# VH-VL binders against q96il0: the designs that were tried, part 45

Target 1, 167 residues: q96il0
Amino acid sequence: APERGAERRDTAPSGVSRFCPPRKSCHDWIGPPDKYSNLRPVHFYIPENESPLEQKLRKLRQETQEWNQQFWANQNLTFSKEKEEFIHSRLKTKGLGLRTESGQKATLNAEEMADFYKEFLSKNFQKHMYYNRDWYKRNFAITFFMGKVALERIWNKLKQKQKKRSN

## First folded at step 1 (VH-VL)

Design x2e (framework fv_cixutumumab)
Fold by OpenDDE, second read of step 2:
Structure x2e (fold): chain C 167 residues (1-167), chain A 120 residues (1-120), chain B 108 residues (1-108)
Amino acid sequence: as target 1 above (167 residues)
Amino acid sequence: EVQLVQSGAEVKKPGSSVKVSCKASGGTFSDYAISWVRQAPGQGLEWMGGIIPIFDTANYAQKFQGRVTITADKSTSTAYMELSSLRSEDTAVYYCAREGTDYSFGSDYWGKGTTVTVSS
Amino acid sequence: SSELTQDPAVSVALGQTVRITCQGDSLRDYYATWYQQKPGQAPILVIYGKNNRPSGIPDRFSGSSSGNTASLTITGAQAEDEADYYCNSRDSSGDHYVFGGGTKLTVL
């Protein structure tokens, strides 16, 4: 029985950006756009005395970033694939080849492509809705923790000032 | 084609409130973000806030926090922006804008603007 | 609050290339959206994302980004391109939008 080759679902490789910030970095670094998601990854700085709240915020930001990268990588891949299929299908229907007489890639006009975009958006509407919901939830959480961290920092500064006055 | 129709010009006294409406037609309403942007005479564009109607949550620019309220009525496909405690500096053209269909982080559709004049 | 900065005014000769630049920390994380505005009109989206043009926008308009900067380039400026151009982006939190101060483009 021929082993049905498991169609490796072209999952966009979780492209961990190979961008390594300098070791002596005391701030967040932004990498080049990811080739799949086209999103610029942020490399978060880890302070030596990172508080539990700061750590939680950093982790939440990192997780959100990863989530976002994966979503867009997959969406871009899907989009590209479906776009290509659409173009091929339409060209075939028109009796046109994939290449022009000049050897250039055959393309559809803007009107024809508008149909593709409309269909693609319609098909992915629910997915985008869920994405937006989750995106807002995540950002709300991040903002909430940012506020907590800010308060903690203020509190720590005040305590330090009090200790300096007492000595 | 998506169209955004805004309410008419308003003249208000300082300390009063204004509520501008933006009715969307020609597409879905609930799943697209509507932003409110104002422009004072001879000045640049200023983002005030936005809402995604389906989530009934609005985000506001810090400058307007506590003074602006953005709401959406899904049944009428209408977004509202209410600005309270009006000042002379709030004299501006107020635009509603809707994000495009391609989830572009840009607004493809704009209302014609509503002129709000705050005068004593 | 993430701010975006633009030159208040730039000039370009007819048929020449001009680049309008927007600078801000949020641009490291988010693409800039560019709007064209003519007097008495609502803004028009001209560039979004990496380098996307809406339907109806001429191919002479292009977008680019580098570091904390985004640029709108008009290659072969036309008289009708005289307008105010605004960059827009999400702030660092991603929850808010911010506009640049705008750039008035004069075509000479």
Scores: ipSAE 0.000, ipTM 0.532, lowest interface PAE 12.8, mean pLDDT 84
Fold by ESMFold2-Fast, scan of step 1:
Formats: C-alpha cells, sequence, structure tokens
Structure x2e (fold): chain C 167 residues (1-167), chain A 120 residues (1-120), chain B 108 residues (1-108)
C-alpha cells in the first residue's frame, strides 16, 4: 500500500541532527546589545510549574530590565543629539565647514570636547543620582526575592520526594 | 557515622521558656532538614516544626505558631528549639530528627530525646 | 486539613502476618513513612516512600499504599517486633508533617 511505501521513505537518513540544544529551551538566554541602550537583553525562561513567588521574581527582573533599557536608550539618544549640536555650533563659531576635504565629519579635539562633557554631566547630575538610587533599590529587591525562591525550592523538593505520581 | 546529640533534661516553671539544642556530628549539617518532634508521657509523636539550616528559616506546625522558634547555628552544626509560655501540657520528651534534602525522605537519624518537665 | 488515623492496638501470633493501617485524605497525594518505637527509645525509620527499607531493617517489613490508606505489613512477626508503630505524612496543604496516633503491636 502507498502508506507503507511512504513509511519506508521516511526511514531514509536525514543527516546531522537538526534539533535545538535542550539547554536553550530550559535556561535564560542573553541577546545582542540593543541599538539604542547598548545593553544586552535577557530573555527569561518560564518553567511550566512556575510558583507565584518565582513569577514575582521573574516579573521584577523583567521590569527592571525594561526600566534600565529605557533609561539608557534615552540618555544615549540625548547625548548623541547634544554632542552633534555642540560640535556644529563650535565649528560655526570658528567659521569652519562641517566636513573635511576628504568628506569626513569635522571634529573637535579632546580639549575642546571637555566643555561639552562637563556641561552634559552637570546638566544630568540629578537624573543620574535618581537612576543610581532606583538601581540599588531594584537590585536589593531582586536579591531578596531570589533568597525567598531558593528557600521555597528546597522545601518543595522535600515535599516532592514524598508526593505520589499521577495515576 | 551521623549522630544527633541533644542537650540535657530541663525542669521549668509554667510561663517560662525552654531552649533545647541538637548538635549534628558526622555528615554535612547544611544539606539536611532538622525536625523537632515531641512526645508527651503515654502519648504519640507530634511534629512541631523544622528548619533548613542554610537560611536559618523555619516551618512550624499550626498548633505551635507564635510560641515555638526553631533556629540553627551553621558554624557549630547545632539546631535549637525554643518553646515559650510553657504549660503543664508541654511536659514531654523532645526529639530532633534529620531528613536528607537531596536523597530519600523520612527522618533517618534521631537524637535520644530531651525530657522537659513543666511543674509549679 | 488532614489527620492520620491508626487503630490504637493490634495483636499477632508469633510467625504470623500482621497489617497496620494508616488512613487520611492526604495519603491520596503523599506516601507515608513508618517508625518503630520501643519503650524509652527514640523512633527508628522502618519504611519510607511506598515500600523502601533503610539499611538494617529486616525484609519481613514492607509497605503499601492505595487511595487514602497506607499499610505496614510484617510477614512472619518476631518477638522483637513488639513495639509502637507510627505513620507520618503531610497534611492536606502538603506544607506540614503529621503523625498518626500510633498502633501498639503485641506479639503473642
Amino acid sequence: as target 1 above (167 residues)
Amino acid sequence: EVQLVQSGAEVKKPGSSVKVSCKASGGTFSDYAISWVRQAPGQGLEWMGGIIPIFDTANYAQKFQGRVTITADKSTSTAYMELSSLRSEDTAVYYCAREGTDYSFGSDYWGKGTTVTVSS
Amino acid sequence: SSELTQDPAVSVALGQTVRITCQGDSLRDYYATWYQQKPGQAPILVIYGKNNRPSGIPDRFSGSSSGNTASLTITGAQAEDEADYYCNSRDSSGDHYVFGGGTKLTVL
């Protein structure tokens, strides 16, 4: 019968294994740096039997990552924009063109750029202080919940050893 | 050989507190749960609570919530059970028992017991 | 909330088989452990899980579990088996341990 012929063909060699490593499906994964924040995102693994406490820890870590990504994306965009504006303004004041003879962007030397860096840091001092405060608060909370999850897992292992299998 | 060595007998007044110790020797203290079980004269076994020493965080039976405190000192491999607001009904032999966290379940080693007598 | 129920006493003739039972709703979900206690002594673990014996426990001791009931069977009881036997398992929440009331075995 045709089904037996198809079944026979299905047993043909298929070459090297095409399965993804099981490890990747059971663990967190780290991605490439984000274009704007320059931070590497973490993609969190969600266990099938995730406890409410484990869910709280994961959500806290995810929310902290999103907050961190957003902060640095905004800072990097602001820095790049203001840097270009500063360079253009200084070159205009000197009566210089925006491009070199080779067509490359005209730049300022390190001493000339020092004024920009000083101004940018001063302008953003309060914002960075609040970022650092919140960063420490978030990391303390994450560490606390990691401890609670670890304790819960140990008690659950004791419970699971005694638990009957499903009929 | 793993052994659990308990502190000596205590005689206490009603309303006072008692603290019983259980020192583990041989094996690794932090890899086990330590349970406290009592037995009143002529009566059965009663689980009071347990501790996993790594976090010094205990789990208590509902009946003893609020008046039992179980702690561990990892540096001396010693677990403690403190029972407050003692009553005559607390007269019992108090046992500590070890349960493995990585292997089989059930308490495989028991201390010899500490007699606590509550009398006026 | 679960409570484990045992008959307070049972007798068996020397060399005969005896079954000690433990009943409770939590036993549908969790295995019982069994302890032997002789007067003036600490309990000794005789069965853990459905039917596992620690080293040093004679093979005449066996365990079984069905529905809400766990049983300890002694096949060919000996004089030294005369003792109190306690079952131990989890309460209905699974968070706490509970003991049965104990069964006093008399070997006739």
Scores: ipSAE 0.082, ipTM 0.592, lowest interface PAE 6.2, mean pLDDT 81

Design x2f (framework fv_cixutumumab)
Fold by OpenDDE, second read of step 2:
Structure x2f (fold): chain C 167 residues (1-167), chain A 121 residues (1-121), chain B 108 residues (1-108)
Amino acid sequence: as target 1 above (167 residues)
Amino acid sequence: EVQLVQSGAEVKKPGSSVKVSCKASGGTFSDYAISWVRQAPGQGLEWMGGIIPIFDTANYAQKFQGRVTITADKSTSTAYMELSSLRSEDTAVYYCARQSYDEGSYPFDLWGKGTTVTVSS
Amino acid sequence: SSELTQDPAVSVALGQTVRITCQGDSLRDYYATWYQQKPGQAPILVIYGKNNRPSGIPDRFSGSSSGNTASLTITGAQAEDEADYYCNSRDSSGDHYVFGGGTKLTVL
């Protein structure tokens, strides 16, 4: 029996305890949000009699999930970095320290932060467009294979019914 | 080329503390995690802990919990590992390593040259 | 704590194929990463993920996994491949990293 490769999900190194689904799980499991991407990973169930088409679908879903996790992890890191740099730069320009007199982290007002968000969105607009395009392509492919798997399952059920009627 | 530059060798007495630094030369830690790995003479690699500088979150190996502190200064692109209550068994080369996300894993893709810490009476 | 186990030493004849295996329960859930270390040097990443090679790593290095095992294969071993090889993975919690004990590869 081909040893079904355990779905090795390397999540971000952040200490979010990924709930390991029970070994005897017969369904997909949803993990807690990843610390970096904030996306909930799906642990895909691998049937004992997984068809080649089902395997292809599962692999495509897994690859798409990994792609999505990577994108958002990087995006969130970039966002956090740029946000911090922006705050530091603005505080410095104002002659303000990074900490208030009370020892709290100095923050910018909502209006100043609005400028950051606008700039960030503008800067990353093209990146998000490409992401959306690729996301749609991937999901279209997944949906297509889901349809094929559904048809295969129907066909297999029909064949089994015919065999039972002939006996 | 981005390099991890570590602080120099340290000689410490038992019961003291050591703080090793790791600075990214030619780059930043902003998009990476930094882990600390030690290697005792003639022994294997041992993961101590890691930090994600942007999130200021650190994880520690259970063996070092309460004795190791990992910090990062984003402004200077420098990570720190402080180990307290030093013992002779803590004599090792201490490496910092960068972790980057790639295709579902976080490999240690860049290593410092190591810092030798000797604990002797 | 999830432990990774490796054979302490393996030998391979020049030009032959060798497989270094890492075993551990966490390998069911996480990919192994492989590092090469030569004496007096820092470790170098050689394989990660499913079978990814960093730039500069020869194509004779490959990675595979099965069940609770991961393997580094060197197809056509060269003299320069003599080194210590370490597997690494996340532990069962996913919050920590663990190294195998290392395998010393001798090229004969």
Scores: ipSAE 0.011, ipTM 0.574, lowest interface PAE 10.3, mean pLDDT 85
Fold by ESMFold2-Fast, scan of step 1:
Structure x2f (fold): chain C 167 residues (1-167), chain A 121 residues (1-121), chain B 108 residues (1-108)
Amino acid sequence: as target 1 above (167 residues)
Amino acid sequence: EVQLVQSGAEVKKPGSSVKVSCKASGGTFSDYAISWVRQAPGQGLEWMGGIIPIFDTANYAQKFQGRVTITADKSTSTAYMELSSLRSEDTAVYYCARQSYDEGSYPFDLWGKGTTVTVSS
Amino acid sequence: SSELTQDPAVSVALGQTVRITCQGDSLRDYYATWYQQKPGQAPILVIYGKNNRPSGIPDRFSGSSSGNTASLTITGAQAEDEADYYCNSRDSSGDHYVFGGGTKLTVL
């Protein structure tokens, strides 16, 4: 096999897989894992009387989901691409062709591939640190807006109760 | 030494879902991919999908895309395959199989004994 | 399977040599693996890579490949070799695994 090690490589994807949730729903809908990111997408319910603040929260959550899906899809694609580049580079350094005499891809053994895995993990440590930082920032923003939406609903209910009071 | 231990037989109604487990006994999933392969009565082998636990990456055959979900719990060395919207045609023996790397190949070198799933009303 | 093609049946006389073939364009790029399945049992790996046998597989089993064709050869077939044989490789995209339709070997 051209692929060496326990990992499967994906063909270069055109982008993140999309899904079409049920049309009529009064709750958020959770779909199957995307084949490239391996994350479950969420379709967010849009209430008829969505406030501007609720719309901001929903769009922030949707944008964060798309960002997250793209990150992991790109990570998996990058792994596949860099693995092939590593194999090509090592075979070239050894003076070996990319194809065997039978026309099959020339490959490296598991011991040689261990070098790639160590390099990939080390190289991506910084990328994962940036991802985690941005992920936390996005979650803080979502939590903040969730709090604002909750407060808006409480204030509206309090206003209703005050208007119901008679003099 | 290492064995793949699968969950027991299931009888399901059309439209329901089934979740089959596959536990590595006496070893770990660390250097392996785990695939799911099914076989309908009297039919051939059909690859459904697999997962690479170290990268938490699953991939599915086109025929099962949207109906199958493959997951792994590294802490218990257990892989799962969930198939939804069951039809009578899903009646089959479902195997989990380990894929190792050996000299340029990714063979299915260790197989579970299979889980029979029967879909009937 | 449409990606990998096997003849559905082949026969061999006891003690003779038989060659089971698997054909598909992906075999130009990827090794085939071969599995033996007896009734009521899970498949077992018999050949992988260029021509490798797992521990416990008799040396009468060998593999070869050329172009878009992979072959499993059994030299001096025995009665216990009667079984279904499946080839497996990647599809043309390299993304998925695909099995051949299987070949039922009858030992006469």
Scores: ipSAE 0.000, ipTM 0.455, lowest interface PAE 17.0, mean pLDDT 78

Design x2g (framework fv_cixutumumab)
Fold by ESMFold2-Fast, scan of step 1:
Structure x2g (fold): chain C 167 residues (1-167), chain A 122 residues (1-122), chain B 108 residues (1-108)
Amino acid sequence: as target 1 above (167 residues)
Amino acid sequence: EVQLVQSGAEVKKPGSSVKVSCKASGGTFSDYAISWVRQAPGQGLEWMGGIIPIFDTANYAQKFQGRVTITADKSTSTAYMELSSLRSEDTAVYYCARDSETYYGSGAFDIWGKGTTVTVSS
Amino acid sequence: SSELTQDPAVSVALGQTVRITCQGDSLRDYYATWYQQKPGQAPILVIYGKNNRPSGIPDRFSGSSSGNTASLTITGAQAEDEADYYCNSRDSSGDHYVFGGGTKLTVL
């Protein structure tokens, strides 16, 4: 049969590609890093005879991925905004414009930027602590349910050992 | 030789919860799965669920999902079955039994506790 | 459960052979186990797998299976065999255990 065209990835109106796994995928797919969160998304394969426990695990993993993506996207946007505000504030204090005569963005030296990073981390300490606790809690839950799914499959295999052979 | 020793009889009010224990004596229960089976007065046997203690994984009959919780304490070799939202229809003898499925693949309840009578009244 | 069907009662004369049957679609795929229960006592396992006896169970007890039917046979019934007998197997999904309704054996 003639070769069909390669599967085309969906593209947003802004020219940003939407991540989409290959058609007829029969296993989990890992995509490129998200622009905002810098995390790789996972698209989960849904088997035809997914058990309720397997569905719960998959949904927990999907929800954890969405939560993680949203947290880091928001954190990165907040960081970028506050970084620019800090730079603008320091340049104003020095009596300098936001751009050089060549049209490039004015920058601060490494020592001044270190001050920004220290301030940002201190300001967001509690937020990062809550993130870490939730992350560990979610990973524990996922590991626990992965164990339950594995045991369910072992339980089912043991049940199959009692199955009569038609021969 | 393993024996299963169950907790004593209980009388409960409708809407309350009951927690029955099953302790392995003469060996550890962590090497075997434990199932819970009940029997109402003059009625037949009904499987409620089971647990594989080494992995802390429980499996429940559809009828009891949401109302039954089966747990295990490996340090004391004791399995527990907690049934909530009790009704008069839950009056029964509750048995724990060793399920050889995990290690033998036979799917047989080869050792049984003597039963715990739970009466749901008034 | 109604998934495994047993006759509620059966009688046998001393020394004669009796067959207790259990019927259900899951028996096409899974072997039945058989339990004996006497009044006021916990059940005891008498047959598991196709035709295996636990230690201590007399050789007069045997199991058989064909299609959707499993049978417990007592060859040369004794007075002490008078009891309720339950079959047990997997449900159609293989995820749960299901008991038959029980058969009361009377030894005449």
Scores: ipSAE 0.000, ipTM 0.431, lowest interface PAE 22.7, mean pLDDT 78
Fold by OpenDDE, second read of step 2:
Structure x2g (fold): chain C 167 residues (1-167), chain A 122 residues (1-122), chain B 108 residues (1-108)
Amino acid sequence: as target 1 above (167 residues)
Amino acid sequence: EVQLVQSGAEVKKPGSSVKVSCKASGGTFSDYAISWVRQAPGQGLEWMGGIIPIFDTANYAQKFQGRVTITADKSTSTAYMELSSLRSEDTAVYYCARDSETYYGSGAFDIWGKGTTVTVSS
Amino acid sequence: SSELTQDPAVSVALGQTVRITCQGDSLRDYYATWYQQKPGQAPILVIYGKNNRPSGIPDRFSGSSSGNTASLTITGAQAEDEADYYCNSRDSSGDHYVFGGGTKLTVL
């Protein structure tokens, strides 16, 4: 069995967002779009008195964000690579150089590019289906924990009000 | 202004390896390929290989296949060229260069390092 | 591997026009890139694509191509143009680069 050369999955570098929120921030911050995923990272605020439930929610959100960043970074890299390869291959097949007579980047027409997009989408269809499934599952879980945290906060506020009335 | 800063001169023995670094200063590695070109004393330019850091994909000239390894560290914006099994004929100035025509055209090395002299002597 | 060939040396009188030619099969598919190199210096990009000049390159430098040949033309050669000139192109695969042997230009 020919050893399937481990396609070194070009793992998109985990774009460490260089965005540092202000130290005195009391809320979540949205960073600029990541260079690779084009997704805006959220820097989650960590309260000093974070409840275990709040912590769980935050961690789940963070993990989901990281998962999403990695997926799209990798997808975008794959897309860019395959797109360039497609263009080069087609130009070569046509006996065309990579530059026009004017010195501009040679491009394929919209029809030819449509073929690329169709093929790319077809090839990645299953991957996108799994992504969507997992995305829904993760978001459902996040929403569920958001609800729990909301209830906990309400309950804590009610208890505090009762203590203030009793004193 | 983007500059390519190369490591210092190297003196090596035959059979050893040398690793030359090329760091982008004043900017990060973009989607541009970094190529390595050497020039022996009194000789012409010779393309050794290149890497596209974002894809971590390297191509090598046939002459150096199996003996040269080109890598890139995106976090430090540094490309590396390692040449093994050094011979006296490998004595040359080694240049890194940025290819502004990475994905189109016939290549345009628009930014060059100052070169790293590698001397292979017994 | 596609090879590029250049004349090893050419001469031009001051103020005259000189053409440096590069020949190779890959030039049918790809433009030549031209580099100038002076002694002890790194090469400098002079011409790329059909006839593109980087910033700072004088307009006396021009590029042309015909069939499997590419040419660098210096119209009105100056003393400072004395240098080695290298053509470069992708090989037929498009995955590798190849340099010509270089042409030494002497300005008389």
Scores: ipSAE 0.015, ipTM 0.594, lowest interface PAE 7.9, mean pLDDT 87

Design x2h (framework fv_cixutumumab)
Fold by OpenDDE, second read of step 2:
Structure x2h (fold): chain C 167 residues (1-167), chain A 121 residues (1-121), chain B 108 residues (1-108)
Amino acid sequence: as target 1 above (167 residues)
Amino acid sequence: EVQLVQSGAEVKKPGSSVKVSCKASGGTFSDYAISWVRQAPGQGLEWMGGIIPIFDTANYAQKFQGRVTITADKSTSTAYMELSSLRSEDTAVYYCATGDYESWSGYMDVWGKGTTVTVSS
Amino acid sequence: SSELTQDPAVSVALGQTVRITCQGDSLRDYYATWYQQKPGQAPILVIYGKNNRPSGIPDRFSGSSSGNTASLTITGAQAEDEADYYCNSRDSSGDHYVFGGGTKLTVL
């Protein structure tokens, strides 16, 4: 059986947002949209006295963000590639060049492009279903840990108030 | 404005390989298709191949198929052309040129200054 | 492989009009692109598409096409127009580029 050459999945470069929040920031920052995913990355604040539970929440949020960035970066690249291939093939079939008389990029009409979108959505339907499932699972976990962190913070505040009343 | 900076002149022996680099600056590397064109002394322009870096897809002229490899490093905005099994006939100025990636633009609007490759015994 | 053919040399008197022609089957499907090259320099794009000029190219340069032919016309040739001119197009597959053999223009 000929070893199907591992299609090097062109992993979209992890667009490390060059956005650096101020060193003295005490809150999360939202960066500009990533070039590939078009998602705005969040730069998470790390408290000096981060609890283990807060750290776990932060890591879960970071991992989820990275997962989401990677998914959409790859999806957008795939979409762009397939769209371009579709346009090229269709224009070629029509005996048309890739440029208009004005030198602009030749495009297909909305009806022709509708066929592409339908095919693309159909082909990627299962992938999107898995993405949605995993998105909900991750967000559920994040929400759960957010609740735990909130309770921990309340408890710590109550303990501090009791100590101040006893002194 | 997009600028292309090519690697320096090369002197090679027959049977060896040469790798020429082309670094793009002043624009988004992923927005371009990069073509390689050579010109032997006193001869015309000859298209060798091209690459669309964003898709990592390269096309080659039939004459160079199996002997030329065109690659792109998106992280450094650099395209490469490697030509193997060099012959005296491969002595030429090698140009990289860019056009818009979305349509293999049909034209090359920005050219490098060229890299002279000399193949001599 | 789609080939493009050009006359190897043409001459024009100063201030006169000259037409450089490129012929090839691929030109039925694709526009020709025209490049000017002076000795020791990289080629410069002068005409693309039906008749488009990049910025900085004089209006005396024009492009036309008919059937399997494309033409570059210089109306009112100047001494500075002395150069080699290359036509370029996609091949019949559309996946490759091909150049003509080039035309040396002499301005008399």
Scores: ipSAE 0.007, ipTM 0.598, lowest interface PAE 9.2, mean pLDDT 86
Fold by ESMFold2-Fast, scan of step 1:
Structure x2h (fold): chain C 167 residues (1-167), chain A 121 residues (1-121), chain B 108 residues (1-108)
Amino acid sequence: as target 1 above (167 residues)
Amino acid sequence: EVQLVQSGAEVKKPGSSVKVSCKASGGTFSDYAISWVRQAPGQGLEWMGGIIPIFDTANYAQKFQGRVTITADKSTSTAYMELSSLRSEDTAVYYCATGDYESWSGYMDVWGKGTTVTVSS
Amino acid sequence: SSELTQDPAVSVALGQTVRITCQGDSLRDYYATWYQQKPGQAPILVIYGKNNRPSGIPDRFSGSSSGNTASLTITGAQAEDEADYYCNSRDSSGDHYVFGGGTKLTVL
């Protein structure tokens, strides 16, 4: 068939990156950072003949990404909200307005803000500790299942080789 | 696909202990997180704790810390939940549950049929 | 730890849409998981993560999340959807799991 006359469509600059690790689909891609979590999402390619083990690994990776995105989006929003509330509360206690004479937001000095950071970290210490623990457990599990998928693929190659020899 | 088979109903006296078993079949036991959830008559679901056999680490709800022990025997693909110092309010159906597709996420998509434990004097 | 709060009962007419809600501070950090339970039976997972359905769960079930609130929506309720629905998520520490009190759905 003569393909030389086929229409070739112009494409706008996309900036899309594709992630292709040694044992994964080359159609995975990494998106821009989410505005709330500041994390880059990964879009996973689903092969037609995905095994149950491969499906389990993919779903674990997808769920881990969703868990990670949601945690950091909410943590960043909580930090920003509590910071603003702390600043407004302390300015009110001092008898100061929320805006300067130039119309800019009034702020606290570094010593006063240190009190907020100390309190925020103390309040959230256990939550961050459990997040880190779970994040490492999830990554260990992902690595473990990646190993199982690799072994499955090796076994399948051996079976295919045996079939060709028996024919 | 994994199935969970639980031990039979128990009737216990106050102050005694009960040990409920949960046997997994149709999958690799160590690949699954196993949770224990109970439900008192006419009440809602209550998470008691769970274990991930590969990490050999059990985690318990604060309410049950010190009274509950969750263990797993990988050789028999069986998880156990032992509750001590039984009270009448421990009368409930006890479920074991695991994630078949989302084993590390805490999702419970495979449930045992439940074990009724009755505590009476 | 933060308790998850659900309304104890809700009703919907056959073929209509109903929304069951779950509220708690931990839902700001973690998505809710939803379970359906019929009398005398073990619970069944219907939604996990934000809005994922296990194989075999009808597409009329969907999930959503906003702030400290998670919702389970049944679009075009059927008679067989009459059941108790429980939300489940991590507590404020992220270490333990906690269930909502459950919502009894009656299909009229």
Scores: ipSAE 0.000, ipTM 0.497, lowest interface PAE 14.9, mean pLDDT 78

